# VH-VL binders against Protein mesh: the designs that were tried, part 7

Target 1, 209 residues: Protein mesh, of Bombyx mori (Silk moth) (h9jiq1r811to1019)
Amino acid sequence: GVAGIFGDPHIVTFDDLQYTFNGKGEYVLVRVDHSQLKLDVQGRFEQVPRNIHGAVNATHLTSVVAASNNSQTIEVRLRPQHAQWRYRLDVFANGKRVYFDRTALRVQYFPGVTVYQPMYVLNQSEIVVMFSSGAGLEVVENRGFMTARVYLPWTFMNQTRGLFGNWSLDVNDDFTRPDGTLASVDLNNFQSAHRDFAQHWQLTDREQR

## First folded at step 1 (VH-VL)

Design Lm48 (framework fv_latikafusp)
Fold by ESMFold2-Fast, scan of step 1:
Structure Lm48 (fold): chain C 209 residues (1-209), chain A 119 residues (1-119), chain B 108 residues (1-108)
Amino acid sequence: as target 1 above (209 residues)
Amino acid sequence: EVQLVESGGSVVRPGGSLRLSCAASGFTFDDYAMSWVRQVPGKGLEWVSGISWNSGSIRYADAVKGRFTISRDSAKNSLYLQMNSLRAEDTALYYCARGYDSYWAFDIWGQGTLVTVSS
Amino acid sequence: SYELTQPPSVSVSPGQTARITCSGDALPKQYAYWYQQKPGQAPVLVISKDSERPSGIPERFSGSSSGTMATLTISGAQVEDEADYYCQSADSSGTYVVFGGGTKLTVL
């Protein structure tokens, strides 16, 4: 199954429920904490630096951090706006910058995880992260905006928590807060989705620092 | 760079049908909700319909519900409005606009296409 | 049948402050947006999310929202600011997009 966060930003859960997201700070996108399977994927959202006419969203995705069973932690970070336009994603493995050889296969191997940089496409940057657990992360940057998708094998079904939902095959329980309570959300009201559900998955310690 | 171009506006008789098109360029069409907003010449703006990026959420103003159908085609980067059972009060300049919920403002607008419903 | 209420017209002299109000019961829960429209042209977003000014919009434009009222303020209005101004928000449920009736700003 697949779940993701897209440009404006909006979220599509593993159960295919769609809702608007406009949070600031760091949030749990998906978490699996099970004896046989562990996965943690977090997203960082920052205010759009300067309002450009035609770009009026309050926040945008600027970083995704992911780790799984026995893996190094991979971070894919949006490069600063002033950097060279052709490629705008930076990759870190356990906090150290990863460089991709333009003459090689563009694959880097780390304990528990493989990172792949696909061939350059005009005005698009892409990184694919493949965990030994079977979890996958795809990050795409297009025209300064970052999009992320998480791919999970069926073994993670009913084991997920976070902004990407419970993956129960029932959209009615996707707005489950960390304490297990179900939020009542109006999908056509951004404030309802954020106030009643999304903010409860915020990593408040990091936001307050 | 970012551009929306409407087409399809015409003169039509009451009870007739018309299909409007909006061609998007210069941005990732599939990342944005889209709307149709109309304006009677010399009058105010009225929201008509909106559609989410994946067509999973579609909304209509009460005045057009049951008569108009909004759709999008990601392969063609295009937005459509199928208008059926047209009435004199549907006469207006129809704008294509990017964004439609309270999260997104209408930050990009086309120049509009004129629809006239008259006998 | 939720609506946003604006005055039909506002007149100021060049250099004076123009204030255009937008009233609606859902404004405590929903963002307000402001558009400028000059004759024969498409609307231009001048204020986003109550108070944010898009890049390229002159600093004399500002917005605020308190309770059931949003306000567009043009400090030191200029002749070129003469236009129709529309507020936009959503109903209480966030289901419908709603525009105010528009305010004609005259700068004489």
Scores: ipSAE 0.000, ipTM 0.410, lowest interface PAE 20.1, mean pLDDT 81

Design Lm8 (framework fv_latikafusp)
Fold by ESMFold2-Fast, scan of step 1:
Structure Lm8 (fold): chain C 209 residues (1-209), chain A 124 residues (1-124), chain B 108 residues (1-108)
Amino acid sequence: as target 1 above (209 residues)
Amino acid sequence: EVQLVESGGSVVRPGGSLRLSCAASGFTFDDYAMSWVRQVPGKGLEWVSGISWNSGSIRYADAVKGRFTISRDSAKNSLYLQMNSLRAEDTALYYCARSTYYYDTSGRYPFDYWGQGTLVTVSS
Amino acid sequence: SYELTQPPSVSVSPGQTARITCSGDALPKQYAYWYQQKPGQAPVLVISKDSERPSGIPERFSGSSSGTMATLTISGAQVEDEADYYCQSADSSGTYVVFGGGTKLTVL
C-alpha cells in the first residue's frame, strides 16, 4: 500500500481517504511499531514564502525524516527558495550530507537503508529511500513544491498510525489521534480536520528525529 | 511597538450577553494566531478560546463551548469574543493574547504579548 | 482533566536562588513556558520552550525540564522579582492550553 502528501498539500491515506492539510510545524506522517517493522516518518511544513504582492495563504512540505528498524535516519530537505541550482533536494544520513557520484550509479548504501537518486529529469528532483524492512519513501520536488509517498508491504496493514491513517481498509477510523481516540471530522472543513485531528499528530522539538 | 487594547467589559446579569473587542497595533495582525485568556481576580489564568490568522482554526475551552464565539477582522486589526448565556463563573478579567504560531493557539506555543485586560462581572 | 501543579508560594531572601516547580504528566513530551505577573499588570513571557530566555529578560532567569517536572530558577532574586509566576504547557494531546495554578514569589 501507498500513502502520501501532495500539492497544496493534500493527504491520501493508506485507506485511500483524501483530505486537505494546512498545518505548520513538524508532524508524524506515519508510524509503525510492529515486531517485524518499526518505521517513523515525519514531515516538516512551513509557510509558503510571501510574494511581492502579499502573503500566500498556504503551507508546504519542506523536509521528510524517516527511520526504520536497524537503519540510519534519512532526511530529505527542500533547498532554500533562493537556491538557483538544478537539483533542489538535499539528503542527510544520521545528520551528515549525502553526495551522489555524477559519473557512477546514483546509489548509496547505509546500515538498514539504501538511498537512490534517479537520473535527472527536466525541472524535477527525486530521491528514493528503500529500507531493509521493506518500507519505501519517495520524495519528489517539482517547481519548488515537495511531494512524499510512503510504500509499505501489505503484511503491515492495520499497523500504521499518523496523518496517513491506520490502514484498516475502513476510512472511518483514519482520523485516530495519538491517544487512540477517534476524531469527528468534516472533510469539507479543513478547520475541523486540523483542529480535531491533524494538530494532535504535531511534534515538539523533543519528539523530532 | 506591539500593543493590544481590550474593551467591552461590563457588569451583566446571569443569562446576559456581552461582546469583547481587542484592538491590535504595531505588528502585522495576519501573521499571528490570537487567544482570549481569563483570570478571576486573585486567581490563576484560564485559556478561553483561540483563532488562527485566517480564522481557519478555532478552538474553545470546554467551559465556554457553545456559549462563546471568537472572531477576527483582519481589515480592522481586531479580535472579538461574543459571550452569550453568561454565568457567575464567567466573572473574570479577560486578556487578549498573541500566539507565536500563526496557524492556531495550541498549548505547544506561548503567548508573547498580552493586553491589559477588560473586566467582566456577572452578578445577580 | 489534565492539570499543571505549582506550589502556591515560595519565599527567598534577596540574593538567594528561587526555584518554582511545575508538574504535569504531559511535560516529558510538551514544552513548558513561564510567565511573570506583577500586581495590576498583564503576564510577561519570561521563559520559552523550557529554557529559552526571550529578548529583554534578565540573565538571572533560567528554566529547565526533566521528566514530569519543569523548573523556573531565579539566581540572586531581587525585590523587583516579587510576582506571581505561571507555567503553561499543552495537555497530553498537544491541543489545549493548560496553565498551572500560579506561585506567589516573595523576596523577604
Scores: ipSAE 0.006, ipTM 0.471, lowest interface PAE 13.0, mean pLDDT 83

Design Pg15 (framework fv_pimurutamab)
Fold by ESMFold2-Fast, scan of step 1:
Structure Pg15 (fold): chain C 209 residues (1-209), chain A 119 residues (1-119), chain B 107 residues (1-107)
Amino acid sequence: as target 1 above (209 residues)
Amino acid sequence: EVQLVESGGGLVQPGGSLRLSCAASGFTVSSNYVHWVRQAPGKGLEWLGVIYSGGSTDYGNEFTSRFTISRDNAKNSLYLQMNSLRAEDTAVYYCARDQFYSRGWFDPWGQGTMVTVSS
Amino acid sequence: EIVLTQSPATLSLSPGERATLSCRASQSVSSYIHWYQQKPGQAPRLLIKDASNRATGIPARFSGSGSGTDFTLTISSLEPEDFAVYYCQQRSNWPLTFGGGTKVEIK
């Protein structure tokens, strides 16, 4: 299954439901709590300044943090702009910066997780994170904007929670809040998606990885 | 070119064991999901199991106790260990790539290796 | 498990004719259906991914459509090399499952 956050920004759930997201702060993108897999993927969103790409009161993804059972916590963070074409993603494993050689493809092995940096895509920064459970995370930066995709084995269908939906094949169930109640969301009103659903997945400081 | 080549098939007696190999070229097995799919003579395709990029595995329910998928990253190869074989396990066995960010489609497939379980 | 039912089991047509192949799922699979072509003695070949997206190198005469439980593979004008068995496959629920196949044969 695949879910992700993209561009302008919008979220595509595991059930292929699309909705606009403009929350600020840290949110649960996906959480799995299964006997074979515990997975927590969190995203940080900051407000886009006025006139950036014509957006007003929009947010953009600036960091993704992911951890699985018995794995180190991997963070992929958007770097402030140094030059237009330079690499703009920083990687941290349990809070310690991971270094990749810019002249070669690099693979870094950690308990429960492998991180690698593909280097062949021109004018694009990319990090791939693969957990021993088979869960995957792809983070791509292009022109200063960060996108993220999460890939899960079919074994975990109907076991996901968070902004990326519950993976039930019924899009009506994708707006499930942490307490298990269903949100009534007007997809033509992005404030409805935030107020009635997304804000309930916002993390407190104690819950952030 | 990205390629998968299976080997190790042959004739085995009921109750016997056999290990199949799948050699990858043009990509790294530790960066991809790789599946095993089988096809009995004149029948359709049946999904057997998968090894994920991180090394964990999943199987169809009927295969979990008898079949084990493993890999050797240094040799860029996968293995399927088959135990307690039965006549109904007679099939062509394929390995197939599912890219590192899996969408559950198989491309490429190996050419397959034939396993015949007969007395 | 999700059962995929392909119909017809056999489709007898002449070159130049349109082929329409059906795949029905026992429960909703969203758009998560892939199509494969298999010729005798060969491994399957990916044709269509996620209901409607043609795989690399696949001719424009192949197209896929559908969502939910009903899916269709269409070959707009059959070429001699298109006579083969076609399988649908779902990625929606574990375990992964294939349909029983539709054989497209020369009339």
Scores: ipSAE 0.007, ipTM 0.444, lowest interface PAE 14.5, mean pLDDT 82

Design Pg19 (from Pg3 with heavy chain V98T R99Y F102Y W103I S104W Y106S T108P; framework fv_pimurutamab)
Fold by ESMFold2-Fast, scan of step 1:
Structure Pg19 (fold): chain C 209 residues (1-209), chain A 122 residues (1-122), chain B 107 residues (1-107)
Amino acid sequence: as target 1 above (209 residues)
Amino acid sequence: EVQLVESGGGLVQPGGSLRLSCAASGFTVSSNYVHWVRQAPGKGLEWLGVIYSGGSTDYGNEFTSRFTISRDNAKNSLYLQMNSLRAEDTAVYYCARTYYDYIWGSYPFDYWGQGTMVTVSS
Amino acid sequence: EIVLTQSPATLSLSPGERATLSCRASQSVSSYIHWYQQKPGQAPRLLIKDASNRATGIPARFSGSGSGTDFTLTISSLEPEDFAVYYCQQRSNWPLTFGGGTKVEIK
């Protein structure tokens, strides 16, 4: 199954429910916490940079942090707009910067996780993270906007929580809050998804990876 | 001040193609939601599609196969590529910005261009 | 798609009179109706957002009310510049849709 967040910001859950997300701060995208299966994927959302010629109130994804069973914590971070470099994604493993060899080695191995940087495409940056648990994370930056997708094998079905939903094959269960209660979200009410559901998945400083 | 200026309208033959431009000033198109709305002579307003700040697009069901919205961030401009035009596509085409209150989500059209006339006729 | 029906199609009144314009939705749109004014040869202008909130710079004579399926735009005392076409628009569901308009004309 696949779920993702797109830069404008749209979320598509594992059950294919689509909704608009525009929160600020750090949020749980996916969480699985069973005795033998663990996954934590968190996203950071910041206000789109204010331009002298215009004010903006939209948010965008600027960082994704992920960890699974017995793995290093991998962070993929968007470089600021002022960056001169063509490649605009930075990778950190347990807080240490990861470097990729442009000429030969584009794969880095860490305990429980492999990180791959695909060949450069014009004006596009990409990182693929593959966990030993079977979970996958794909991060793409295009023209300063970051997109993330999470790929999960069937072993994760009906065990996910967070902004990307439950993966129960029933979209009505996708608005489950951290305390297990089901949010009453009216998709005809743009404010309901954030107030009644998404804000409850916002992380405190101590919960951020 | 915020301003939107459309251009590229004119007379086009049925089955032909046309590209409209919308030049923005006073704000950055890559940081806002910008839409195309059309109005046939003597008729009401019809929403055509949107390009979001992140670059993805949505269209009304009638337009998804023939019309494409794009932008050029360096030129701070929005485009509407129109293909396989029909007489029924004759209208004034507006580009318009929506204000997104990211807590409440309001999406009113707060600024509009003056419009550009497209006439599809042989 | 949500269909918005505006009535009457034409409203003939004199300056100083009260205008009451209706917008009915084919299904509930909560309070998610915006109102626009369009003068001949001009682009639409935002008047009221989310049923009852006046946009910046809009005179107090304009007011909106309603919820669910029935919405009203009221102009308490028509000024010469208020003779125009008025459109309602819903933001409850995609695609975005507009009403057919009400033309307020001089009697």
Scores: ipSAE 0.000, ipTM 0.424, lowest interface PAE 17.0, mean pLDDT 81

Design Pg27 (framework fv_pimurutamab)
Fold by ESMFold2-Fast, scan of step 1:
Structure Pg27 (fold): chain C 209 residues (1-209), chain A 124 residues (1-124), chain B 107 residues (1-107)
Amino acid sequence: as target 1 above (209 residues)
Amino acid sequence: EVQLVESGGGLVQPGGSLRLSCAASGFTVSSNYVHWVRQAPGKGLEWLGVIYSGGSTDYGNEFTSRFTISRDNAKNSLYLQMNSLRAEDTAVYYCARDTVYEYGSGEYTYFDYWGQGTMVTVSS
Amino acid sequence: EIVLTQSPATLSLSPGERATLSCRASQSVSSYIHWYQQKPGQAPRLLIKDASNRATGIPARFSGSGSGTDFTLTISSLEPEDFAVYYCQQRSNWPLTFGGGTKVEIK
């Protein structure tokens, strides 16, 4: 299955539920606590600058941090400045910047995880992260906007928690909070999704990777 | 009038920690990128790291594990937390203002205003 | 990382003379070079941004030129206050890097 975050930001859960929120800070996108399938994917959201856009409350994805059982922690970060006009994603492994060889196959191997930079497309940046557990993460940047998708094999079904929902094949339990309670979310009210559900998955400083 | 004022420097023993402050006036730190740049005695300038207008940070690879940049928007101030200090960290530390980031506009990453600098000496 | 090489390391001249300072990049940086002036005991001051654009308040005697890998800062006629160390900086690639500096000193 696949879940993702796009644009404004819009979220599509593993059960295909769609909703929007404009939270700021770091949030759990996916968490799996199963001993053999342990996975943690976190996203960071920052305010879109007000002087460029009419949407003063808009946020955007600026970083995704992911780790699986016994793997290196991989961060894919939007480069907010045009220091290098062509490529706008930076990759970090345990906090140290990763460089890809432009003259060879663009693959880096780390304990428990492989990071791949696909062939460059003008004005688009892409990083693929593949964990030994079978979990995958795809991050794409286009015109300064970052999107992320998480790909999980069927073995992860009904094991996920976080903003991307439970993968239970039932959309009615996708708004499960960390304490196990179900949020009452009014999908016609954007603020309800954030207040009643998404903010409960916001990370404290102690929990950030 | 745009002004940056560093403080918190001094003598510290190897292995020690120190927190530098940079107080901003005449602009809001959350609207700009702000960088830390250091200069060892008699040496050139070395870029240490940045905090972006959105609050995320970047560092030179040698600094990632020992140095942390943060800010307090209510106090309009920036901080540099330095841990596990070594003799090689002896330097004047500057905070410097960068251009405001505008989505869809190019970033120029030039330092138009600098603080006076604060001297950190790591010695037994 | 991009290495910036400044030459000469020291330039000994008299007031009124023309100063020409070089900054060479290990790979192309387009026009993404800035120049700073630093006087003893003072913070650096921005002179030129993006190869050739004078910063606000900078006298017309300072000019910059170049593109790709080869950049020049020119001071058409040195004033006493111009004797200082000059640094180039690139914004083309991360991490940001500075040149080693050129000291312009009184002959």
Scores: ipSAE 0.000, ipTM 0.424, lowest interface PAE 16.2, mean pLDDT 82

Design Pg3 (framework fv_pimurutamab)
Fold by ESMFold2-Fast, scan of step 1:
Structure Pg3 (fold): chain C 209 residues (1-209), chain A 122 residues (1-122), chain B 107 residues (1-107)
Amino acid sequence: as target 1 above (209 residues)
Amino acid sequence: EVQLVESGGGLVQPGGSLRLSCAASGFTVSSNYVHWVRQAPGKGLEWLGVIYSGGSTDYGNEFTSRFTISRDNAKNSLYLQMNSLRAEDTAVYYCARVRYDFWSGYYTFDYWGQGTMVTVSS
Amino acid sequence: EIVLTQSPATLSLSPGERATLSCRASQSVSSYIHWYQQKPGQAPRLLIKDASNRATGIPARFSGSGSGTDFTLTISSLEPEDFAVYYCQQRSNWPLTFGGGTKVEIK
């Protein structure tokens, strides 16, 4: 199954529940701690830059960092660009920048993970991360907005935690906090999703990859 | 070194108010969850409430209207405002940090302050 | 709220003996039970997290087990510094709750 976060931002869980998210800082998007699969995908959210008309209070996804069983940690970071036609995603493997050779296949192999850069499409940047564990991550940037999707084998159903829900096939329990309690979220009040659920998945400085 | 130090306890009469402080060092309160837990003399531990890294709070059912948790990020400190105190509020009040272990999702009280004694008596 | 019942209330033992402490939950808490040690005049100290995982710096003589509603803390051979009150705590449901404690005292 698949879950993701999209640029405005809103989240679609593995159970297809959709909700609005405006948190700031680093959050657990999805975590899996199964005997055969460990996965940790984090997202960084920052204030949308101010325009000439004043301050903006909304947030946007600016980085996704992921690691799985015995893999290198892959970070895909939004690069602010003044020129609209330029590629806007930077990739790091264990903190070192990754470069793709445009005269060959755009693939880099690392222990436990393979990173693929699809051919550039006008006004769109894309990175695909494939873990040997079976987990996948797709990051797309379009016109300065970054989106991310996580793909997991069906065998890990009901093993996920984080902002992308618990993948129980029941949307009513997707707002499960780190301690296992179920949050009471009012979807008609988008602040409720953050206060009662999403903020509980915020990471400390020590936990950030 | 991680340390939490409570202060502000003392003797207060029934119906009175008191504000406790908890000063943190070795970590930032805005990046962690910090809880208040109390213990009446000779009794067990009772969870009071929490302030999350984002600044929101939760309380035990009996505390929601009388007790308020707040923090000052610049001073790396948190506070417990206690109003309409009763004799049964007599207890040692602890602040405690919850560690969030990224790989395991643990929600544990890994560091506690020394506690501050609040006595509500006429 | 989830009620945690610890038994016995008091264990009277000698150094070198095995201590077995029980914690029962009123409903399933999965594996989300922590154990704390408290000595008179001191703050509680984390011993075991999520039923069976020993906290940093905790001696190997301390072990935890259990799942669902029944949990056990075992001290394989009591040392003088182990005579204290032990509390279980659940993190499965809000509000967070603690057991009433088991006092391990010297015979």
Scores: ipSAE 0.005, ipTM 0.454, lowest interface PAE 13.3, mean pLDDT 82

Design Pg31 (from Pg3 with heavy chain V98S R99V Y100T D101Y F102E W103D Y107T T108Y F109M Y111V; framework fv_pimurutamab)
Fold by ESMFold2-Fast, scan of step 1:
Structure Pg31 (fold): chain C 209 residues (1-209), chain A 122 residues (1-122), chain B 107 residues (1-107)
Amino acid sequence: as target 1 above (209 residues)
Amino acid sequence: EVQLVESGGGLVQPGGSLRLSCAASGFTVSSNYVHWVRQAPGKGLEWLGVIYSGGSTDYGNEFTSRFTISRDNAKNSLYLQMNSLRAEDTAVYYCARSVTYEDSGYTYMDVWGQGTMVTVSS
Amino acid sequence: EIVLTQSPATLSLSPGERATLSCRASQSVSSYIHWYQQKPGQAPRLLIKDASNRATGIPARFSGSGSGTDFTLTISSLEPEDFAVYYCQQRSNWPLTFGGGTKVEIK
């Protein structure tokens, strides 16, 4: 299955439910905390710069941090200050900057995870993260907009929690808070989605990777 | 082959309300950003606001309290609810689409409707 | 709010002549200016995005240039269909703003 963050941002869950989200700070996108399977994917959302996108009252994805069982923690960060930078994604493995050889194979191997930088596509930066657990993360930057998709094999079905939903094949339980209660959300009102559901998946400073 | 068609304009008295519609064909409104832009007779273009692909909205400063943009995905249509109208709101109102993942983000408008005229007078 | 000042307000030229239209921003907008054409009774049409990139289907006689605060739209040789009002728009700061327009009219 696949779930992701796109645009303004809007979120598409593993059950194909779509909703708008405009929170600030760090949030759990996907969590699997099972005895056999562990996955934690966190996203950071910041105010859209007025001098780049011309908007106010909007947020965008600026960082994704992911780890699976027995893997290093991989972070992919947006470089928002300069539109003239050719590649606008930076990669960190356990906090250390990852450099890809511009003249050789664009792949780096780490314990439990492989990170791949595809060839440059016009107006696009891309990083692919593949965990030994079978989980995948794709991060794309297109002219200052960062998007992320999480790809999971069927073994993660009915085990996910977070902003990307439960992947239960039932959209009615995708707005499940960390305590297991269901939120009532108006899909066209991001204040409702934020207040009643998304803010409950917000991380404290101490919980961020 | 993409089109936007505005409707609902007409004559309204000061202090009144009016709802404009914008019908899309050839593309899906929930996959694009759609803007409202107005133009007073003989004057220039003025950006009013936008609804993003996910359904959230932003407005120009003077429009925040009186104007509301909404969308009906099933009808592939946009709406502009206009309240407490003033003579200064007399204008042609356009809806215009922009793309979400292009070089300028949501800010250049590649497809426009023909506009609908709103006249606010007694 | 960024103010865009277009000059001249009216440009009177004959077919075949070169038109040069100016857009000046009240503060730096990098290259974040778009240009639109509007004919009487018609909706605006996108011409140039981010200072210098022609939109799909726009003839090569239209070109844009500039950065910072000074931007120019050039029509190398006016065709009859080019007599219209031209607007610049900035995307650098909220809210989005348009210039006052330059009317290109037949002498």
Scores: ipSAE 0.000, ipTM 0.433, lowest interface PAE 16.1, mean pLDDT 81

Design Pg39 (from Pg3 with heavy chain V98G R99E Y100D D101Y F102D W103I S104L G105T Y106E T108Y; framework fv_pimurutamab)
Fold by ESMFold2-Fast, scan of step 1:
Structure Pg39 (fold): chain C 209 residues (1-209), chain A 122 residues (1-122), chain B 107 residues (1-107)
Amino acid sequence: as target 1 above (209 residues)
Amino acid sequence: EVQLVESGGGLVQPGGSLRLSCAASGFTVSSNYVHWVRQAPGKGLEWLGVIYSGGSTDYGNEFTSRFTISRDNAKNSLYLQMNSLRAEDTAVYYCARGEDYDILTEYYFDYWGQGTMVTVSS
Amino acid sequence: EIVLTQSPATLSLSPGERATLSCRASQSVSSYIHWYQQKPGQAPRLLIKDASNRATGIPARFSGSGSGTDFTLTISSLEPEDFAVYYCQQRSNWPLTFGGGTKVEIK
């Protein structure tokens, strides 16, 4: 199964529920706590830069940090607006910047995780992260907006928590807070999803990877 | 501040059952991985099993059919149900705190209870 | 299962001496070895995480090193309270396993 977060941003859960997200700061996108897979994926959201038409009342994804059992921590970070289209995503492994050569097979191996930079597509940057546990992360940048998708084997159904839902095959329980309670969310009111659900998955500075 | 207290140990006949308890204070059991580790008299440490923050469990190969780990979040307590006990199950049983679910799985044990002695004899 | 072999089984030394304890894994565990101290009648205490990272509150005289299959715990100068049994533990593969222990005893 797959879940993701997309540019403006909106979220699609593992149960295929869609909702709007405009939080600021760092949030748990997904956590898995299973005997064969531990996974923690966190996203950082910053205010969209002010344009000539005034302040934008929106946020965008600027960094995704992922770690799995026995793996190095991988961060994929959006480059500033003025960076060249080919170099708009930076990758860090345990805090050290990762560089890819220009061969067709742009791959770097780390304990528990492989990071791959596919051959570029015009105006699009992409990084694929493959954990030995079977979890995958795909980060794509297009036109200055970063998107992320998490891929999990069906074995881990009903083992997820966070903004990407609990993967129960029932959209009715995707708005589960960290304490196990269900949020009542009005999908026609974008503030409801944040106020009643998403803000409860926000991380403190001490909890960020 | 963090404390784990085991109880429920004692003498049991081969083939019998026993339930051990582990009361936690200073942290929430559902926020951490919590493990059971045993030690036979005069022998080394043996990992028995774990309950993950999410509630799933895993066991060493020798334990999966006879031992069950559970927890009661309201009582902030961990349990080990032991069935079909054998003489070789005689040991001190420790509960031990593992990492918080907010960090990568490092499977270390940073706080241990004092242990409770289980003696299986004929 | 990954088997951890600790040597020597017993190490007889005097206070002030350097202790060097070995842990060998049956297959590579990268740097994923933890070390514990156990005094008679007490629960174990975490000393070193992931080969070389000292746990909170552990004195500087304790250090760890190694990677792959060969790991070492070093106590630079033994204090009276350091005479105990020491265990290594791997987190590289399931199930979690401990070594058989090294007893550091007073000469």
Scores: ipSAE 0.000, ipTM 0.436, lowest interface PAE 17.1, mean pLDDT 82

